# VH-VL binders against Prefoldin subunit 4 (PFD4): the designs that were tried, part 24

Target 1, 129 residues: Prefoldin subunit 4 (PFD4), of Arabidopsis thaliana (Mouse-ear cress) (q9m4b5)
Amino acid sequence: MQQQGSKSGSEMEVTWEDQQNINIFSRLNNRVHDLDDDIKSAKEKCENLEDAGNELILADEEMVRFQIGEVFAHVPRDDVETKIEEMKEATCKSLEKLEQEKESIVTQMAALKKVLYAKFKDSINLEED
Key: E = the ipSAE of ESMFold2; O = the ipSAE of OpenDDE; V2 = 0.75 times the mean of E and O plus 0.25 times the DockQ between their complexes.

## First folded at step 11 (VH-VL; framework fv_ifinatamab)

Design k2 (from j6 with heavy chain V33A; at its last look DockQ between E and O 0.76; V2 from the best seeds 0.00; counts 0 for: pae E 2.6 > 2)
Fold by OpenDDE, look of step 11:
Structure k2 (fold): chain C 129 residues (1-129), chain A 120 residues (1-120), chain B 106 residues (1-106)
Amino acid sequence: as target 1 above (129 residues)
Amino acid sequence: QVQLVQSGAEVKKPGSSVKVSCKASGGTFSRYAMHWVRQAPGQGLEWMGYIIPIWGRAKYNEKFKGRVTITADESTSTAYMELSSLRSEDTAVYYCARESGDSYGSFDYWGQGTLVTVSS
Amino acid sequence: EIVLTQSPATLSLSPGERATLSCRASSSVNSMHWYQQKPGQAPRPLIYDASNRATGIPARFSGSGSGTDFTLTISSLEPEDFAVYYCQQYSYWPPTFGQGTKVEIK
């Protein structure tokens, strides 16, 4: 008569705090995806501005035809150079802020992962495919 | 259709200042350079300066030696030209003119003009 | 600055005649624009970039030229064409206008 020991699978009770942590993690994860898109866009803008600056340096004309959206304006070269530099600086600063935010969020997510995996172990998956 | 409507005629004394407005309608305002051109009675056209509203930067004809200030309000689609230290020689019709976005520096739309008379 | 010289100063013609207006730049420019101004009115665009007619401008108006020499031609003058015509450049700073040619009725 082999007594099959009933492995009482201790049903891990999800607490309110656990649920909040999961929700926060989900929100942060979504924000990281948004930030990735924003960072990519900002990088592209920075690159475009740099290219524009380089093209301007190669131009020998006093007056530059500068595109503002869908509109062309005639602007002195020096004014365009100044504007491009200003735009570049602003874009780079914005990019830096986005990257910092992402880093902060990633750090928070890592902390949440530790807590959640410690409790739920293999019953939870917080990894992105 | 784009329209530029300017403020009414002004009579000023020498040494005073005048501020003329130009309101744009029927199109985008911020991306187009707005120029100011004046014409003395019986004379030709004289370029004064311009502003790109979205940049908030203006540049001027050096002939006016800092007496001209051009500004723009994007919220109202209105450009302004202020001329200080007025002289009798400043008596003229003042025009705002939008620079074309599709040409090499032409003016595609003009205001109706504002007569400024400087007299003692 | 670029000086634009228009000739003649005055052109006296009759309706139906051909008008030829000249604009000479002190240096070579990339483009030239033309405006028509009637008494008591603002200038209106006529020709842009040397040869392109502005919106609403009749086919009797044409522009040509390059470098320093530009021409505005009215193939057959209509009564409403008697006005002052200005050329303008913005290839170099600052933008400048010619002194104007007055087309008047003979």
Scores: ipSAE 0.605, ipTM 0.827, lowest interface PAE 0.8, mean pLDDT 94
Fold by ESMFold2, look of step 11:
Structure k2 (fold): chain C 129 residues (1-129), chain A 120 residues (1-120), chain B 106 residues (1-106)
Amino acid sequence: as target 1 above (129 residues)
Amino acid sequence: QVQLVQSGAEVKKPGSSVKVSCKASGGTFSRYAMHWVRQAPGQGLEWMGYIIPIWGRAKYNEKFKGRVTITADESTSTAYMELSSLRSEDTAVYYCARESGDSYGSFDYWGQGTLVTVSS
Amino acid sequence: EIVLTQSPATLSLSPGERATLSCRASSSVNSMHWYQQKPGQAPRPLIYDASNRATGIPARFSGSGSGTDFTLTISSLEPEDFAVYYCQQYSYWPPTFGQGTKVEIK
């Protein structure tokens, strides 16, 4: 005598929507790692440009031998100062945008964590080192 | 071998403009300062201005009081010098000259020169 | 701006003689460059940074000097050396040239 029954086990099953949320989380996590690398590089560049600008302020020579790639140019100091400031402005603004994107993504990931942990509890690990 | 080839001779009327081109080949263009120097008949060399193409900004000799415009097109490796409001005193040979990347401000390659004659 | 005064204006010599060309700057400069120009030609680099010969320039050409006084020497003139010679500085903005010394055959 063969017993037939149905149970509501959908809370433990991974649905299509759950898989999409997990996939989204994974893509966002990968993006955060890329952003962390980009942010680190941009911070170093912005700091290096600020230091270079400060060193030029202390110089008393009108002309400087400035390296542009593998080529040196004999350039008025004021022109180099202007170029460094332009590069600093662009780099630091880019850094702000990267940090804003990261904040947005971390917020989205937090929302997904709440949903996925509420449904799957200890059966998944969404935490990152 | 780096080579600078300029556009051909021009005859212009007073009050008009002239635009001289200088095409670089045989080396990188964008990182080297390109200068413009002119020479009136029987006279010496007079510096007009320069551009570093990758920076895209030019600087000029004050003598020309805004009559000169220097530009560069990286995609064609060509620098340009335009002189407006021409007068008879602007009759000269116009040279482009590349600043050396390993000296203290010398010009290591020169174009062949472009004669601009301003007359009625 | 730096004024470069070349002397003499004209130097009349025979092949085989030594030519000495002077360039005096109105203020001390760190470097001086020299160019040769023949009729109908663009200037040709000769000497850069006071004493370095440009590529392809024969050893009879030499440069010396510092501060405000610079010299171009041609140890033994050849027929192809009769030309106009210019000095140039870019130690200070803007770049400037001397007025030239014409070396002509006597």
Scores: ipSAE 0.362, ipTM 0.722, lowest interface PAE 2.6, mean pLDDT 88
ESMFold2 (binder alone), look of step 11: mean pLDDT 92; pTM 0.946

Design k3 (from k1 with light chain S31Y; at its last look DockQ between E and O 0.74; V2 from the best seeds 0.61)
Fold by OpenDDE, look of step 11:
Structure k3 (fold): chain C 129 residues (1-129), chain A 120 residues (1-120), chain B 106 residues (1-106)
Amino acid sequence: as target 1 above (129 residues)
Amino acid sequence: QVQLVQSGAEVKKPGSSVKVSCKASGGTFSRYTMHWVRQAPGQGLEWMGYIIPIWGRAKYNEKFKGRVTITADESTSTAYMELSSLRSEDTAVYYCARESGDSYGSFDYWGQGTLVTVSS
Amino acid sequence: EIVLTQSPATLSLSPGERATLSCRASSSVNYMHWYQQKPGQAPRPLIYDASNRATGIPARFSGSGSGTDFTLTISSLEPEDFAVYYCQQYSYWPPTFGQGTKVEIK
């Protein structure tokens, strides 16, 4: 009579706190994706401004035709240079803030992963494909 | 259709200041450079300065030696020109003029003009 | 600054005649603009970038020129064309106007 030991698989009870952690992780993960897009956009803008600045430096004209949205403005070169620098500075500062936020979120996500994997082990997958 | 409407005629004493307004309608305001040009009685046109509203930057004709201040309010689509330390020779019709967004420095729309008379 | 000299100062002509107005720049400019001003009115754009008619400007108006010499031509004067005409440059800082040519009825 081989007593088949009923491995009572202790069904790991998902607590309210567990569910909250999962939800927070999901929100943070979505935010990281948004930040990635924003960071990419900001980097591209910074590069474009730098290119514009370089092009302006190569220009030998006192007056520059500068596009403001859909409008072309006739502007002294020095004013355009100043504006481009201001825009670059602002964009770079914005980029830094975005990167800092991402770093903070990634850190938080790592902490949540540790907690959730400790409890659920292979029953949960928090990795992006 | 774009319209520029200026404030009414002014009579000022020497040494005082005058502020003329130019309200734009029928189009975008912020991206277009707004210029100020004056014309003394029986004389030609004299450029005074401009502002790029979206940039908040103005530049002036050095002839006015810092007496001119040009500002813009994007919320009301209005440009302003203030001339201080008024003299009799400042008696003129003052015009706002929008720079064309599709040419190389032409003015495509003009205000109706504001007469400023400086007299003792 | 660029000085624009217009000639003649006054042009007396009859309706139907051809008007030729000159604007000479003290240095070469890339583009020249022309304005018409009638008594008691603001200037209005006439020609931009040397040869392009502004919106609503009749075909009898034409502009030409390059470098330092620019010309405004009215092929056949109409009664409403008697006015003062100004050339303007903004190729160099600051923007400047010519002194004007008065086209008056003979």
Scores: ipSAE 0.685, ipTM 0.860, lowest interface PAE 0.7, mean pLDDT 94
Fold by ESMFold2, look of step 11:
Structure k3 (fold): chain C 129 residues (1-129), chain A 120 residues (1-120), chain B 106 residues (1-106)
Amino acid sequence: as target 1 above (129 residues)
Amino acid sequence: QVQLVQSGAEVKKPGSSVKVSCKASGGTFSRYTMHWVRQAPGQGLEWMGYIIPIWGRAKYNEKFKGRVTITADESTSTAYMELSSLRSEDTAVYYCARESGDSYGSFDYWGQGTLVTVSS
Amino acid sequence: EIVLTQSPATLSLSPGERATLSCRASSSVNYMHWYQQKPGQAPRPLIYDASNRATGIPARFSGSGSGTDFTLTISSLEPEDFAVYYCQQYSYWPPTFGQGTKVEIK
């Protein structure tokens, strides 16, 4: 619903329970949008870390100027390799958790859709544009 | 203006430990490597180790064989160096020094130094 | 580890004279840095990457060299230049310093 549950024109009234279900659906929908953004960012980070690791394997220097934000750090190559692996592991674990949360929320939203559409039919729209 | 302010001088007995702090101000702390360097009276500079605060990882000069622990607290912009099992030859001024973000391993800002005296 | 040997150990000169300080590495390094230290003070950055002056360092300080041989030159000594000078490398693990050259008034 782009607009949270309005009273039906002349056919039906919205109960407190109905309003709670609509509110829950709206919160879950907002969370899914946030999760989609976070998942996209995590996937990009995983890809960048894979690329950085591959470039490091091809390099032959003992010391690396490694960029951390706006700052370069002068770091032994083996320490950079270790850090990249740590970041890949942490990012992949975080991505898995985000995807699991999204799956759970989508399931909950489907259940709420069934209940709300069964009662309100054309009076509400719970679909994404 | 970047500034590194260290904790005050200490007098310690052999076998004890000391923990020196280094508080950074006037710049970003977490992304810059912080080094620790000591200088015995009348002697030169000896590198001890570093930490990259945002990584939470320290690396040490093997000479110290696990007697040195370097940590950082990002919330207070403070780095710490702890030296254990103190001996008289550990009497020195201990400096924190920030690695330059654009230089190839130079140290662009130094703390004022902390004198640690180890005597029986 | 890379050993940095500075020479001379002590350089006795008068204000206005030219000082030439040497730093020799035990094997070739890509980057050499210089620091100035006055009694009771922390080292001050002077030259980085062989020849670049650090912020606020006057033009009378210059650095040169490559490979194993590096030089710090002070073209005309000022009273505030009498100090100990250290070279430092971090081309190879671990970072190391030279033992210092003391520039003192004659």
Scores: ipSAE 0.448, ipTM 0.779, lowest interface PAE 2.0, mean pLDDT 88
ESMFold2 (binder alone), look of step 11: mean pLDDT 93; pTM 0.952

Design k4 (from k1 with heavy chain S106Y; at its last look DockQ between E and O 0.71; V2 from the best seeds 0.00; counts 0 for: pae E 2.4 > 2)
Fold by OpenDDE, look of step 11:
Structure k4 (fold): chain C 129 residues (1-129), chain A 120 residues (1-120), chain B 106 residues (1-106)
Amino acid sequence: as target 1 above (129 residues)
Amino acid sequence: QVQLVQSGAEVKKPGSSVKVSCKASGGTFSRYTMHWVRQAPGQGLEWMGYIIPIWGRAKYNEKFKGRVTITADESTSTAYMELSSLRSEDTAVYYCARESGDSYGYFDYWGQGTLVTVSS
Amino acid sequence: EIVLTQSPATLSLSPGERATLSCRASSSVNSMHWYQQKPGQAPRPLIYDASNRATGIPARFSGSGSGTDFTLTISSLEPEDFAVYYCQQYSYWPPTFGQGTKVEIK
């Protein structure tokens, strides 16, 4: 008489709270991706501005034909230098804010992971491939 | 087609100020440099200054010794030139002129001009 | 500032004749622009960057030159070409105009 041990697999019930946590995690994860793109863009802009500044330093012209969007303007070199610095500063500040937001979100995500893995263990995967 | 329309003729007393407007239509305004040029009766053209509206920055001919103020309102696509401490020698037709957005930077469009007469 | 000197001050010619206008800069400039002004009208662009015709400008107008010496040529004057012509530089601060050449009917 082989006693078939009834593996009562206690099916862990997903609560409303659990579902909310999962949803929040998903939203935060999406936001992180958006932030990554924005951060990348901001970094690139900063680099471009730096390069532009360096190029300008090497130029000996009094007047510079500076591109504003799709339009060029004649601007004194000194004014262009000032503008580039202003733009760099603004871009760097924006970048810092984006990085801070990302850090905050990552922290929140880590907390959610801890809670969700504690409950669901190997039944949930919150890791990105 | 780009058009620059200026305000009407002005008669002013010496020592007073005049503000001339230049409204742009038919194109973008904010990124194009707007210049002001004046012409006394029977005389040549004299450059006064410019503004880059999107930057809100103006530059001036030092000859005017700070009497000129150039501003721009992006919301209305209008540039302004104010000349203070008017003298009889300031009697002239004042023009706004747009700088070309290409690599060459010539004045591609002009307003119709505003006559400012300074008389006692 | 860069001083632009135009010559002659007045050019008296008949329709059909060739007009040659000179503009000399006090120092070498990278580019020169030309404007036409008719009586009672605003200036209009004629030639930009020494040799390029502005939009709507007839082929009889041509520009040449480099450095300090620039020339505007009208190959065959039309009645509507009698006007004042100004050269202008913006290579150096501030932008400056020549004093103008008046092309009048002989």
Scores: ipSAE 0.652, ipTM 0.871, lowest interface PAE 0.6, mean pLDDT 94
Fold by ESMFold2, look of step 11:
Structure k4 (fold): chain C 129 residues (1-129), chain A 120 residues (1-120), chain B 106 residues (1-106)
Amino acid sequence: as target 1 above (129 residues)
Amino acid sequence: QVQLVQSGAEVKKPGSSVKVSCKASGGTFSRYTMHWVRQAPGQGLEWMGYIIPIWGRAKYNEKFKGRVTITADESTSTAYMELSSLRSEDTAVYYCARESGDSYGYFDYWGQGTLVTVSS
Amino acid sequence: EIVLTQSPATLSLSPGERATLSCRASSSVNSMHWYQQKPGQAPRPLIYDASNRATGIPARFSGSGSGTDFTLTISSLEPEDFAVYYCQQYSYWPPTFGQGTKVEIK
């Protein structure tokens, strides 16, 4: 985002209120980028858990070697399946909350874009590349 | 080196409950499965159940289901086994035993044992 | 549930003799573990995964076998080897122990 001034008239001057709106937009934009990273990580975790669950149903052993950090545990298959499903459910709830927050922020940014573009037109760029 | 230290011997009346503690030191507690095994006087070893502390999940030998509760406190690196509705045949030495972290399913470290005597 | 049957129940031998202890599983298992227990002490891990010596276990102890038949061998008995020996499996839930073989001095 770049801002360039004008020497032409008072309607093109940046007021304190305008600067606050630009600052708010920048903070929201940064938060959206952080949320996008978090959402991507949560989706990857959910996909990995789905893959682990599918690999487990392909294995035919009653007991499985399950890694917990640096330690391997000897665990009944059914208990591992249950644990994976619990983790998938928790990740899904976390992802839902992240997406809801992003939707709210994008709505706020859209409102700010309308106000700032209406006043500054081509003098300001609020778009991502 | 890993060490498991259990609570002291107890004498209990029939119908009461006992709670035995097992404090781990010298290694990571939360990720290792902790088992409980008992041994009646002159008898062999009998597996009672386990807990994976970081999962907070316990599993029990069906023989003891409903009477045994196994818990863990990660902040103190301590596992607990509580046996309720005690009977004279519950007189035994109770051991905690840590499952090896290589998933072979043997118990690499054992507590010193806790004698629980149930008598009138 | 896998039942482990140890034989003989008692093995009476002198120091310097070879001890052979048997553990038979009610159905095939993929591994077997062995423990030594002396009076008033907790069990001590001896052999894991049929043939691997646990930490600090002297070379006179060896394990072998597969399927349903497993053997613990003490090549030359020392005075400190007179104890009860248990086998244990966890190829299937729940883990189970054999009833023990007592090795006693003749």
Scores: ipSAE 0.417, ipTM 0.759, lowest interface PAE 2.4, mean pLDDT 88
ESMFold2 (binder alone), look of step 11: mean pLDDT 93; pTM 0.945

Design k5 (from j6 with light chain Y90F; at its last look DockQ between E and O 0.77; V2 from the best seeds 0.00; counts 0 for: pae E 2.7 > 2)
Fold by OpenDDE, look of step 11:
Structure k5 (fold): chain C 129 residues (1-129), chain A 120 residues (1-120), chain B 106 residues (1-106)
Amino acid sequence: as target 1 above (129 residues)
Amino acid sequence: QVQLVQSGAEVKKPGSSVKVSCKASGGTFSRYVMHWVRQAPGQGLEWMGYIIPIWGRAKYNEKFKGRVTITADESTSTAYMELSSLRSEDTAVYYCARESGDSYGSFDYWGQGTLVTVSS
Amino acid sequence: EIVLTQSPATLSLSPGERATLSCRASSSVNSMHWYQQKPGQAPRPLIYDASNRATGIPARFSGSGSGTDFTLTISSLEPEDFAVYYCQQFSYWPPTFGQGTKVEIK
């Protein structure tokens, strides 16, 4: 008479707090994706500005034909250089802020993962494919 | 069609200041360089300075020795030229002129001009 | 600065005649622009980049030249063409104008 021990799988009850943590994690994860796009864009802009600056340095002309959107303007080289530098600085600062935010969010997500995996173990998957 | 409309004629005393406005309509304002050119009675054209509205940067003819200030309000598509320490020789018609976006430094649109008379 | 010298100072001609206006730069410029100004009016663009007619400018107006020497030609003068003409450069800082050529009726 082999007593089949009924492993009563204790259905782990999802608490309100658990649900909140999952929701927060989801929101943070979405924000990280947005930040990745923003960071990529900012990096590209920074690179473009650097390239533009380099091209300007190589130009021997006092007056530069500079494109502002779809419009060309004649501007002294030194003024354009100054503007490019200002834009670059602003873009780089923005990039730094975005990266810092991402780092902060990633840290928060890691903490949430620890808590959620501790409770739900293999019943939850918080990893991105 | 792009139009530049300037403020009305001014009569000023020597030592005073005058501020002339130029409102742009019918196109984009911020991306075009706005220039100021004056013409004394019976004389030729004299370039005064320009502003790049989107940059908020202006540059001037050194001849005016810092008496000229050019500004722009993007929200109203209006450029301004202020000339201080007015002298009798500053009596002239003042024009705003937009730099063409498709040439090598030509002016494609002009305001109607503003007569500024400096007299004691 | 670049000095633009226009010649002649005054050109007296009759309707139907050909007008030739010269603009000489003190140094070589990349481009030259021309404006027409009638009494009591603002200048209007005539020719840009040496040879391109501005919008609405009749075919009788033409521009040519390069380097230091530029020419504005009116093939056959119309009554409305009697005005002052200015050349202008912005290849070098600051932008400058010629002193003007007055085309008057003979």
Scores: ipSAE 0.617, ipTM 0.827, lowest interface PAE 0.8, mean pLDDT 94
Fold by ESMFold2, look of step 11:
Structure k5 (fold): chain C 129 residues (1-129), chain A 120 residues (1-120), chain B 106 residues (1-106)
Amino acid sequence: as target 1 above (129 residues)
Amino acid sequence: QVQLVQSGAEVKKPGSSVKVSCKASGGTFSRYVMHWVRQAPGQGLEWMGYIIPIWGRAKYNEKFKGRVTITADESTSTAYMELSSLRSEDTAVYYCARESGDSYGSFDYWGQGTLVTVSS
Amino acid sequence: EIVLTQSPATLSLSPGERATLSCRASSSVNSMHWYQQKPGQAPRPLIYDASNRATGIPARFSGSGSGTDFTLTISSLEPEDFAVYYCQQFSYWPPTFGQGTKVEIK
């Protein structure tokens, strides 16, 4: 975000409400970037969990080696399948919440852009390029 | 160095219960499967069950008819095995044993053992 | 459940002799582990995954075998090797142990 204000050649007044709207826009913009990172991470996690589940379907063995952090455990396949499904469900819920929050924030930012551009025109730049 | 230290010996009456602790040190606790194995005097080794501490998931040898409960406390790096409705044939040394992360299901570290004596 | 049958039950030998311990599984397994136990002590890991020596185990101990037939060999018995030896599998749930082979001095 860039702000291009006329300071020496204009009677344009920045009110308390205008300053609050600018501050809110800045916080929302930062939040969108955080959400994008979180959404990308959640999608990657869901894909990795799906791939792990598919590998289990291909296995004939009753026992599998499953990586828990940096340690492999020799665990019944059924227990791993249950754990993977639990993790997929939790990730799906988290992803849905993140996407809903992002959509709400983008809508709110669009409304603020409309208000701020209507008042300040070319004196302000709310675009990221 | 990984070390498993178990609680002290216990003498119990038939029908009561016992809870044995196993504190891990010198390594990561939560990511390793912890097993419990017992040995009656002069007898072989008998597997009782295990827990995956980070999952909070335990499984048991059905031979014990639901008398065994295995739990873990990640904050203290301690696993527990509780055996209820004790009988004289439950007199044994009880071991905790860590499952190796580098093998197909071997136990690489063992506790010193806890003698539980069940007598009238 | 996989049953592990060890033979012989007792092996009476003198120091310096070769000990050969057998472990037979009721169904094919993809790995076998061996432990040494002395009176009043916890089992000590010896061999994992059929043939790999555990940390600190001297070279006189070796393991071999596959499928249903596994062997622990002690090439030249030392006084400290007189103990009970157990095999163990976890290729299939649940983990199981053999009944043990006692190696004792003749």
Scores: ipSAE 0.374, ipTM 0.728, lowest interface PAE 2.7, mean pLDDT 89
ESMFold2 (binder alone), look of step 11: mean pLDDT 93; pTM 0.950

